# Designs tried in a protein design chat: VHH binders against DNA-(apurinic or apyrimidinic site) endonuclease (APE1L). Part 16

Target 1, 364 residues: DNA-(apurinic or apyrimidinic site) endonuclease (APE1L), of Arabidopsis thaliana (Mouse-ear cress) (q5xf07)
Amino acid sequence: MKRFFKPIEKENSPAAKKPCLSPEKRDGDGDGVEEEKNQNEPSKFMTWNANSFLLRVKNDWSQFSKFVSDFDPDVIAIQEVRMPAAGGKGKPKNHEELSDDTKVLREEKQILTRALSSPPFGNYGVWWSLADSKYAGTALLVKKCFKPRKVYFNLDKLASKHEPDGRVILAEFETFRLLNTYSPNNGWKDEENAFQRRRKWDKRIVEFLNKTSDKPLIWCGDLNVSHEEIDVSHPEFFATAKLNGYVPPNKEDCGQPGFTPSERGRFGATIKEGRLVDAYRYLHKEQEMESGFSWSGNPIGKYRGKRMRIDYFLVSEQLKDRIVSCKMHGRGIELEGFHGSDHCPVTLELSKPSSEMEQNQVSN

## First folded at step 4 (VHH)

Design v2 (framework vhh_gefurulimab)
Fold by ESMFold2-Fast, scan of step 4:
Structure v2 (fold): chain B 364 residues (1-364), chain A 120 residues (1-120)
Amino acid sequence: as target 1 above (364 residues)
Amino acid sequence: EVQLVESGGGLVKPGGSLRLSCAASGFTFSDYYAAWFRQAPGKEREFVSAIYSGGSTDYADSVKGRFTISRDNAKNSLYLQMNSLRAEDTAVYYCAREGYDYKWGSYDYWGQGTLVTVSS
């Protein structure tokens, strides 16, 4: 016989799904126009590295659509869109718009547009932040009734500017910010500038956190780092990993990209200095071999069964008492629940705001 | 110079058999995991079977029970015995060596491929 885990969670109110309407479509604004408090804020979030969003739409969309319909997220953050930004030769790219430069890209844009107009996605507003080529890129889908006040594509809150490779979408809501990032991978060798690119990125994140402490943050995405040994399935394997036998000169740079001592140390410092809570680990203190990892190695070859948690929800300490659930939706070694990606969806659910919970952190 | 060279492809009738070979050179074959992949026209390259340095094997569900992967480390060779062939097995078959890229799968070198056509 197998032992079954039975989690204890707050029961959600049983109710039919209500239509989510944009602010512009809300009927009978008489009472709503006079509202002083914005209580209609997102509370259900999903992040997913799609490993080519186009391929997921072509090959896995039915299963992913069912998952989204079942979970009913208010916000969906996507990483590795891997579609080029619009813009002709010799012109600046429009990093918010999918390219139409070739017949193939026009057809691919049509495929994505059709998918995002189908249920349940038609009820979401969509923002893109795209690279110049089929590399990286992020997207943010937000239910129309929860339209953010501002959306930025950089860490400095500058209008119309994008981070290189489309790695950032920052959405401003009334009472919190949501940050979606696709962090650059550390790489194996400093000669490729990958170590320096990652160190610069980590520094910019810390600078962002210091400049934006005026309201709570939910930071999600593929952060390309496993914080502690509990966040990898095989700590010794990952700690001793080498590219073709190469050993970096600094011991702190040795190991699997995403699990080097230097990356782990900087990540821990960032969490501490940013006063952030790792939502998944806050709820799940023990390693869960079936469902505790967001990334899984190819079922064939050396990385079979080797798994990492590198996709996160990091929330400001002010929000920690509102954390209802945080789940990795992939299971086991055969990429069940990954919907064709090497990353599974990760979800976060927050309770509705309570002044007692937010100010006094009561333990009821 | 790492090289993988496939041979043994050809035309067979449904229900027939073929044995594919892959000759490896330029590296210590016995130290590496090796695999067979295939690609039909207009489709993505798909996994068929893998064999680990210690001899353990893995198979795609579509070929399990019909195909057998094996290796001969003394001859630096990988084999795929294909039985009960079906029209849907028609593809170019590729030999691959395991690499160290954890994100995109573990195969860093590929052969040129050998065509298998299953038709009456």
Scores: ipSAE 0.000, ipTM 0.207, lowest interface PAE 15.4, mean pLDDT 82

Design v3 (framework vhh_gefurulimab)
Fold by ESMFold2-Fast, scan of step 4:
Structure v3 (fold): chain B 364 residues (1-364), chain A 122 residues (1-122)
Amino acid sequence: as target 1 above (364 residues)
Amino acid sequence: EVQLVESGGGLVKPGGSLRLSCAASGFTFSSYYAAWFRQAPGKEREFVSAIDSGGSTTYADSVKGRFTISRDNAKNSLYLQMNSLRAEDTAVYYCAAEGYDYVWGSYEYDYWGQGTLVTVSS
């Protein structure tokens, strides 16, 4: 008899892990008992500059997929997507949509769509923020059960326009904001206004932090600056670096882009003004030679063995007591754990929010 | 006009030697990190050896002890001395140079030569 053999309800089985469902699919505010605190907020985060996300999908996806499966992040922030925004035949660009304007771009979009529909990624909502060309761009993947209330693509939440290079995704959650940024590189010379572009960017960040202080922030991404000497493998090398012997006229602009006195000073001021905690350095006071850097130079280039920490989790002071873990997942000088990129994944784990009574007992 | 031109390839018997040269022009070669790559028939391009502006060298495991990379900045030239050649060394050999710039990844060599064929056969 067929009634003596019943299929197991895999998704809602008591013996199986319950699937992650978005808050709007849990109609618990009906007529039931409303005693449970909403604990449905992300607590595990990953940021990664993929150095062309398409190339990582094509060449490194198996290794990266395993890493994501093992860590099981609630949020994945990606930088250097390097895919153009949709437009089509004289129409305005849609910076939230991958281009299908050519046969090649349609095929590349299909490759990305298939990869992100496969386990473990199929359980994530995906947001794109893209440039007009294969330049810059960011993405944010959030588990469907943690769907943000609102997502913005510029630092000004009232702006209807995207950040032009796709460098910003801002996600609003119930109790905090998550900001994913890909900061512009300072460059070696003020050609094409590179120094001025970076200064304007840093000013926009400060203005954002001052305007949005009503809720705690988690700011992650490739910030294109190593704050202190401990954040580079070779401080003397980076401090004295020159492009073909060129010396900028201002001494504060001298050195490796990302490690000039000017960039470092503004970054320190920004952290202080924003009342932010550098999560990795808060937990890791000493330099870790194997795993303390998020960027590593070309193993067969002049920058072999030269490394920088330029990818961060910066959290509001109100969140610092919840920091459980912050790790750089790359190791050594042969790009182990980098998954084909010159940047490794960086992760942050926060403890779950306690009840108000418990929180008052923990925070002195 | 920037260019790298390889020379010195040819047919050699197993156990033989060849010296490859790469002539650089149109840029300040002495400031550049330089490397040799090869591509065997039906295979992808692979790294062989690299040398920095100061003379520090790196070698692929398959060529260590047999190949020697060197440079002459006064002549804007890169060399690869290949000894104890094997059939497996048969490939088109390319020289490459990367600038002093902030270069990421192994595919960001600024300049590439057209290649020179090395055939190791009896």
Scores: ipSAE 0.000, ipTM 0.206, lowest interface PAE 16.2, mean pLDDT 82

Design w1 (framework vhh_7mjh_2)
Fold by ESMFold2-Fast, scan of step 4:
Structure w1 (fold): chain B 364 residues (1-364), chain A 120 residues (1-120)
Amino acid sequence: as target 1 above (364 residues)
Amino acid sequence: EVQLVESGGGLVQPGGSLRLSCAASGFTFSDYYMSWVRQAPGKGLEWIGRIYYSGSTDYNPSLKSLVTISRDNSKNTLYLQMNSLRAEDTATYYCAREGYDYVWGSFDYWGQGTTVTVSS
């Protein structure tokens, strides 16, 4: 860092963004009382499978921090945190807190804490849902001014309970819910039980959607399924893939995990049952070979140039007319915009809700 | 509790050789494909190669005959032998377990990494 300060350039500097502070830290007066009660909800969202959040912080944080600063999301959903939950000898695990049980884990926790205290991340509240080991896990970052009313770590809205492997964070806002999930995949070595686990997961999602129709939903994350042929770069390659020579007994379970007929069919049914809109596909009807995929295979192996869209924003139909943009930020075969992960960030922007009272010029 | 612990990194002269080890515990090691992956400072992840149950191997074509991956299932240990090291081989080296809980051929567990510095 340079020791000398730049001249003050208030008008031609990139827009300086005032930190989003919690309501408790704001000095309001009498004129602000009704404005504080007015709807000021998150409208800019990002989801990203970090494929080890610690590795991204160690190796890719500068470029990811710049991306976050440029986009300025209100909410950041992370999948594949891959950090273990806190616990002590003879104590139950606290799946909401990073482990410091060993010297290595204490150092790793400090690395993450330092990164998340630095701009632009210091302006966000952070929630973790962690596995018992360096596996899976999710995180949610929400600007402090948009603090959710309640956060759950399971689909049943039970206090303090976490889904196994930390696969769920559900945030309750005044007017909508945000669901961040990291879906399991069929690709387990015990493929028969893996198919059963994915079917059970998909069923629980549908049950959740049926129970939560009282408020609009934004569901994001790594859903581990490409819905249609347009969502993979090479449909025949993925449709004919085999797991270590294993051939499932049911034809509908054959192919690349995430692109089997059964997974695709259940996903389509889930969207329909939940009355959800796939925000990216709603805006982007044609396949975009450079930017239409959220996952990319290793540039140096048989998956070079093989890509899938498996990271989504699915929004309740009531929010459809508010969709301003939905973008995949990765480009090309060499993982530009992936920030060190095999997944790229996906973003969603919603417009602010309109008021009929404003249109009718009625103040009360 | 799955653990992967890399060792054997350090400072080595250009043209030298080095063998890295990865000690696995908490799972049936012989039941998994294992890979080595490296990351040079400021660069992305680079896959080095994979070893199968049988001991057969697949390598990154860019690394050709410069590396050899082996395993000892009786010791639950994975090895990476590197020869003719260059400054460009300076990186953190990770062992990774190939899992099937993600997209086929993805990794479900990673070690902490061991650093190799090739310096003249």
Scores: ipSAE 0.000, ipTM 0.123, lowest interface PAE 17.0, mean pLDDT 82

Design w2 (framework vhh_7mjh_2)
Fold by ESMFold2-Fast, scan of step 4:
Structure w2 (fold): chain B 364 residues (1-364), chain A 120 residues (1-120)
Amino acid sequence: as target 1 above (364 residues)
Amino acid sequence: EVQLVESGGGLVQPGGSLRLSCAASGFTFSSYYMSWVRQAPGKGLEWIGYIYYSGSTDYNPSLKSLVTISRDNSKNTLYLQMNSLRAEDTATYYCAREGYDYKWGSFDYWGQGTTVTVSS
């Protein structure tokens, strides 16, 4: 479908561009003509909910580093960083900086800094979006040669406010926007205002999509919702799930957080309103029980072998013909390829813009 | 104070059967998923199965034909029936209560364990 006509592969240009070098490291270059700016933009993306990034660095970093080296992403979006923002004693929080306010936090910051300075990560610029405590938080790693023009930490760019839980990083590139989000979990009970928090979040997403239609979007992250029955391994289990037998008053709020009728319906509406394509489902029409899910329950207990697809790449319709691959790298029950998390990495690869695609983006 | 106390272990002949019990106290037993987990000498934990308050069960597929989990909510007791026991079933068997937060682990309380030895 996206791989129609092509002469036998002879493309060595991508390999010649690895490793991606910062402008400073390319000083003195000039053997050839400067490449078109549009072709020097990210095309390989990865998103991963690390379920405590510090724990992954401590316990799983060698395995994850190998995965990153093998895939060689241009952009890495991380969710559940779970590190507090800088800003001790009476100072406003700096949500873009890891805290060093205590001896323990200073040591933990050093652990993360050392890991991200090691190969292959040293060639990436790093942006943090952090909560006040060890809760939520996101990060974005972008190869230095693909430095974004601007980075925002909230859906409402006009206010210039940081999202309080560090759930948002929006990177502006020349021809597209990349949005990394960690959507709040719906929770089990309305009395905790969790349903209201999720509904407000979903409304803000729709407002964002309506305000930012001037440029194509790649939206990735842990969206904390499985859209359709095909996106869960056991639809009846998830649809009838209860916290300690509790049944919400409204039937639309019943079920596993992430698979309630209300969450699924709003997500479908959001995709439609935003004119977005679910990249994985666009390429993979049939359910794949081994590799079709991004989240897997603990191998022990009632969630053993229960899996959900809740991590996505949603791309603007005008990018759909560039989708080359979208893969979930985890394998089922024993959490192979999860690198210590309950989420596996999900990757997206886009083709380089063709002359026809470039013409279509400039349609007038 | 939450307590889980396993009993019924011991020496059993290959091909024999045993029923293990777990007496629960200090919480509303009927409101929780309960699991059985075992650990053979020198090996890691192996999950056996769970049971919901309604009696609905699910099992480790490799063990499904060999075990049955049941519960008596009126007695706050969980049971594990084991049939056709083999030497490889020699292990310490633990009763465990499933927690509410799926992000931080499935079990929040464990019993002390009861030892089953399968030998002739």
Scores: ipSAE 0.000, ipTM 0.458, lowest interface PAE 10.2, mean pLDDT 83

Design y1 (framework vhh_8dlx_2)
Fold by ESMFold2-Fast, scan of step 4:
Structure y1 (fold): chain B 364 residues (1-364), chain A 120 residues (1-120)
Amino acid sequence: as target 1 above (364 residues)
Amino acid sequence: EVQLVESGGGVVQPGRSLRLSCAASGFTFSDYYMHWVRQAPGKGLEWIGNIYYSGSTFYNPSLKSLVTISRDDSTNTLYLQMNSLRAEDTAIYYCAREGYDYVWGSFDYWGKGTLVTVSS
């Protein structure tokens, strides 16, 4: 008997009364002109670099599940899935599907599938964008009632094409787009090659922003850059960090990857050109040592207590007045709230659009 | 009302090809991952393959060389092309719509199936 071939049992949900898209409104052919916009859109978002999603499922799932249940996000964006794409032994890769090419990978896929079928995750649809190996990769989880109209896995909005290493998921909703990215790091001891890859990536992001200005954007993920001194716990430490045996040709490329003058400057330019608002910094003007950072160094070694904000929600200016909350959930220097990762979850809450409530009276 | 209606089954001789169709209605067909599964007499369900809304396909490795799945979003129709049919391909063939949970073999709607009999 193959258990996974059984049809889905009819859903008997205690939450059946909660707002959700009806099948005829969501998946039926509409008349277009008469289609109502009285469907709910996602308003609660979470982004998290899991530093191996499989390891988080194996070692940290109970505490992460509790966090997700408590926050109740509509959308969960994951970076560093670190699982290989399906397709081996000469078969083409399917970057949307977890590999089952070996016995070990089949078992690991089953572990992830079981975890994502358990509460509260069974209430979410899941999209993967995966690398060919246990490297990088992203995932997007969206509550079933908020199914996106279209999902792309590249910045060019090409069907079925994946960004190398699975670094991009772009979801199209009716009134906005959600972009989940895992930006490449400059790295250490990679000469100018890593810097060239990061510069090309930053350019492609700007080109994407210019092409997609027709709808508001929520851009989240691990952007691998701390914008200003307030975004790192120890500015001098990070500014003077040295790559062993390598000195970049330009002084603007010196320092900790993610906190070089070049990266910071390009990021600032990208925000301005894209007309984006850094949601966390919009609400939190002062540095907060306990809760102002999304990445923390290992408690052992020279990075103990050294922290960076490199995970963001950047929203189009049109959404600025809807920002209710944006929080970094990690605390202190012992990785509390990080759920086993070196990154903590970051959340964003937007207010509901005013159009979701009917007016009692005819307006003048 | 969501409906999936399979057609194209019947008696076919060994070695021949057959194309099955699945007509979808009551939902936006182009937004869903679709699957083909079959059940031979006296046996369990066997997954054949799926097609994503993007058009990408993934197949059961044991059947990959014998089948092709395609879709026509303009007519809300899913297809299964079968080549080099053998007696062991005799089965009821079902199309199924994948729900949002993406668990293998987890479907929220099924057709009633179409019988394919491979016999001389």
Scores: ipSAE 0.000, ipTM 0.131, lowest interface PAE 15.3, mean pLDDT 81

Design y2 (framework vhh_8dlx_2)
Fold by ESMFold2-Fast, scan of step 4:
Structure y2 (fold): chain B 364 residues (1-364), chain A 120 residues (1-120)
Amino acid sequence: as target 1 above (364 residues)
Amino acid sequence: EVQLVESGGGVVQPGRSLRLSCAASGFTFSDYYMHWVRQAPGKGLEWIGNIYYSGSTDYNPSLKSLVTISRDDSTNTLYLQMNSLRAEDTAIYYCAREGYDYKWGSYDYWGKGTLVTVSS
């Protein structure tokens, strides 16, 4: 029997995702909801080198917002924010605060603030680690319901100190740490000790991993290295690349920055010593020419169609059995899914921890 | 101040040749890789080719039979020689400098372009 109820609405929305809202967002400081205070930890992560976050907001925000809405990440790690830190007038810089020192910077800060207040971003807390100029910089967005216990901007867990150029954000959760890094690229020549700067950075990462083994780690970001031949679209091209015939003195430093034997070897050693699992490669054993790379060369130039995987999720061995998916979202030569950047978003999904898993470890 | 100024564009008949020039100033021209890029009306940017400071060249495979890139470091001038021009070669032609601080294939400075119209 067909029944006739209330007429269908013109705007009928499908079943919505449950919003992750902070208790503070809903009510005042009198909120005493025990289950909301015992928040579960994030399980869905995204990392993206935005190649100027402001330009992505100005030119690419609708498609990126749709991507974020569709994936619904709990954490978004951004590299190459390229906005200067506050603190003009000859005072020390505040590397956590966007500059408003000029009319142009005030307008740019307002553009970013407006964008991050819009759906889906309004539900995220935002942390900045910024350079003194429009260079480098990182950001971390975390859903308000998953607020980290502490956030650091250096590898030594020192309060209020930032790594130069804002290259590090470290978030402390109850059972794990999330590390967002923008690793320095050493370039083609050892100008101003660029090769030594990268070697010192890699050593500091290893030292960090050894000092912080008390909790599992998720390390993400633009690591500026492709580990193995499978991680570049054209291994011979990248291995033999030169700045117009220039050959570095040490053969281990020859090739494309990010794909030299020296960089690749140190990265492999870091993964092994840190007892880390490359989440993408753990799930995807074979090269995928359409979807296996996070960076793509400018479609206008010699690097057209040349691609590298240099953006990663590296997880502690203890988390490997929780890896559900890890994906590169860019496709093809024309930078589909890159949202205006030369890097595409990379995502990681972990299964949620269960108290039943601990019970099942003990056979009765 | 870095400047790149293209010249030599205009109306040309199909099947003919044209040479474009790019005058560089404000930097040591001989130290940089230089590129030619074009944009046809209503279409995206298309890479034509590049020239290293040694004079070695690379070309877009789709265009290599039509074009030759050269440079004169004594006059700080970049050239694009185009042969057998077709209506589809109608575009604004840009010269661009490749910077040391970027991943190779990234341009740090562009000229304003010169229009080439291939019409009978």
Scores: ipSAE 0.000, ipTM 0.231, lowest interface PAE 18.0, mean pLDDT 82

Design y3 (framework vhh_8dlx_2)
Fold by ESMFold2-Fast, scan of step 4:
Structure y3 (fold): chain B 364 residues (1-364), chain A 120 residues (1-120)
Amino acid sequence: as target 1 above (364 residues)
Amino acid sequence: EVQLVESGGGVVQPGRSLRLSCAASGFTFSSYYMHWVRQAPGKGLEWIGSIDYSGSTDYNPSLKSLVTISRDDSTNTLYLQMNSLRAEDTAIYYCAREGYDYTWGSFDYWGKGTLVTVSS
């Protein structure tokens, strides 16, 4: 059997705010079809590497729920779900469904299900792309009124196929695509060809971008690379970092994973090839030491005060004039605003097409 | 040490099918893009297609209807299924590992090749 999308749970309670109405519950014939289409598209986005979504639900849910209620995103992209896919002994894995194969996993699934049924999350549909173990995995939450036309879990837009480790969710909307990725970190050594695996991932992203240029893209997630020196708190520290004195054979692979010359160079080439705009850097030209980083080292230990921007919103050039805001919500070196993760939420707000066009026309 | 060993070649009649295998060893096979490339007598190298670490395939448009590439990561084996063979498909067939550079065409290891002769 083939599925193009995950069914949305019907019994979720609406949030205290006025519920976002599904297309079936909207009324109104007549003029303004384009305005209705434009208003029915998401414009507020959030991406967050949760560093175990279950742990965030258990330990940090109150503060994260308040953040989501305050920002009111239309779409929430999550990385590092770290929950296993369903598929008990002798059965094929279902990478869209949380495992209930053991008593512990059933209890953990119930904890997540209850959290996602509570305000403000009850008005979102949820898609999972999961690994076979408590590793990696991604999720996408979309307000029920902004139903995507199709959802894929791979870069080739094949039905029912998942990228290994659940690293990809691609949502197709009428006027744009949203891509949520958790890029593989190549680590310090080319053990199990980790460097080659990251290079092949980067190549597949470029191929995806070239094959899917027919519609604007919003690409978000943990991309596991800091593009330029401005994207790390301590460029010399990160450029010269070594694991226990180990030096990789190739100079281009030297430095902190995520800040090596080869990773940075490929990322720059990818942005250029894909005709993408880094939304945060487009609005924030100068280094912001308090709020310019999405990842922060532990406040006690070797990485205290060492920070990186590795979580992005990359948007097609066609969308750049719609960028209203892009913010890193973590502050300082004490992990304020990180909600228990070593990554903070990153948000993007786009102007609505009808409102932007109206404003431009009224300017005289 | 890295080794790629092709097998399954031989003499085959026009219109028949043939499956070639490539046995890989000395590296983590599942992590690499793998390619099939052929060379007909007196001609240059012709790219047949590739398969990535997840099993997604890309083909030379001129050959797409005639070939299927697959992999079995549990046995470290790459396959090329060829259908409706023609005399023009007579060539030495190589499997190749895509190299360090992520740009296509950067092969760092090749097998020794297996000869396919399509003849009545």
Scores: ipSAE 0.000, ipTM 0.118, lowest interface PAE 20.0, mean pLDDT 82

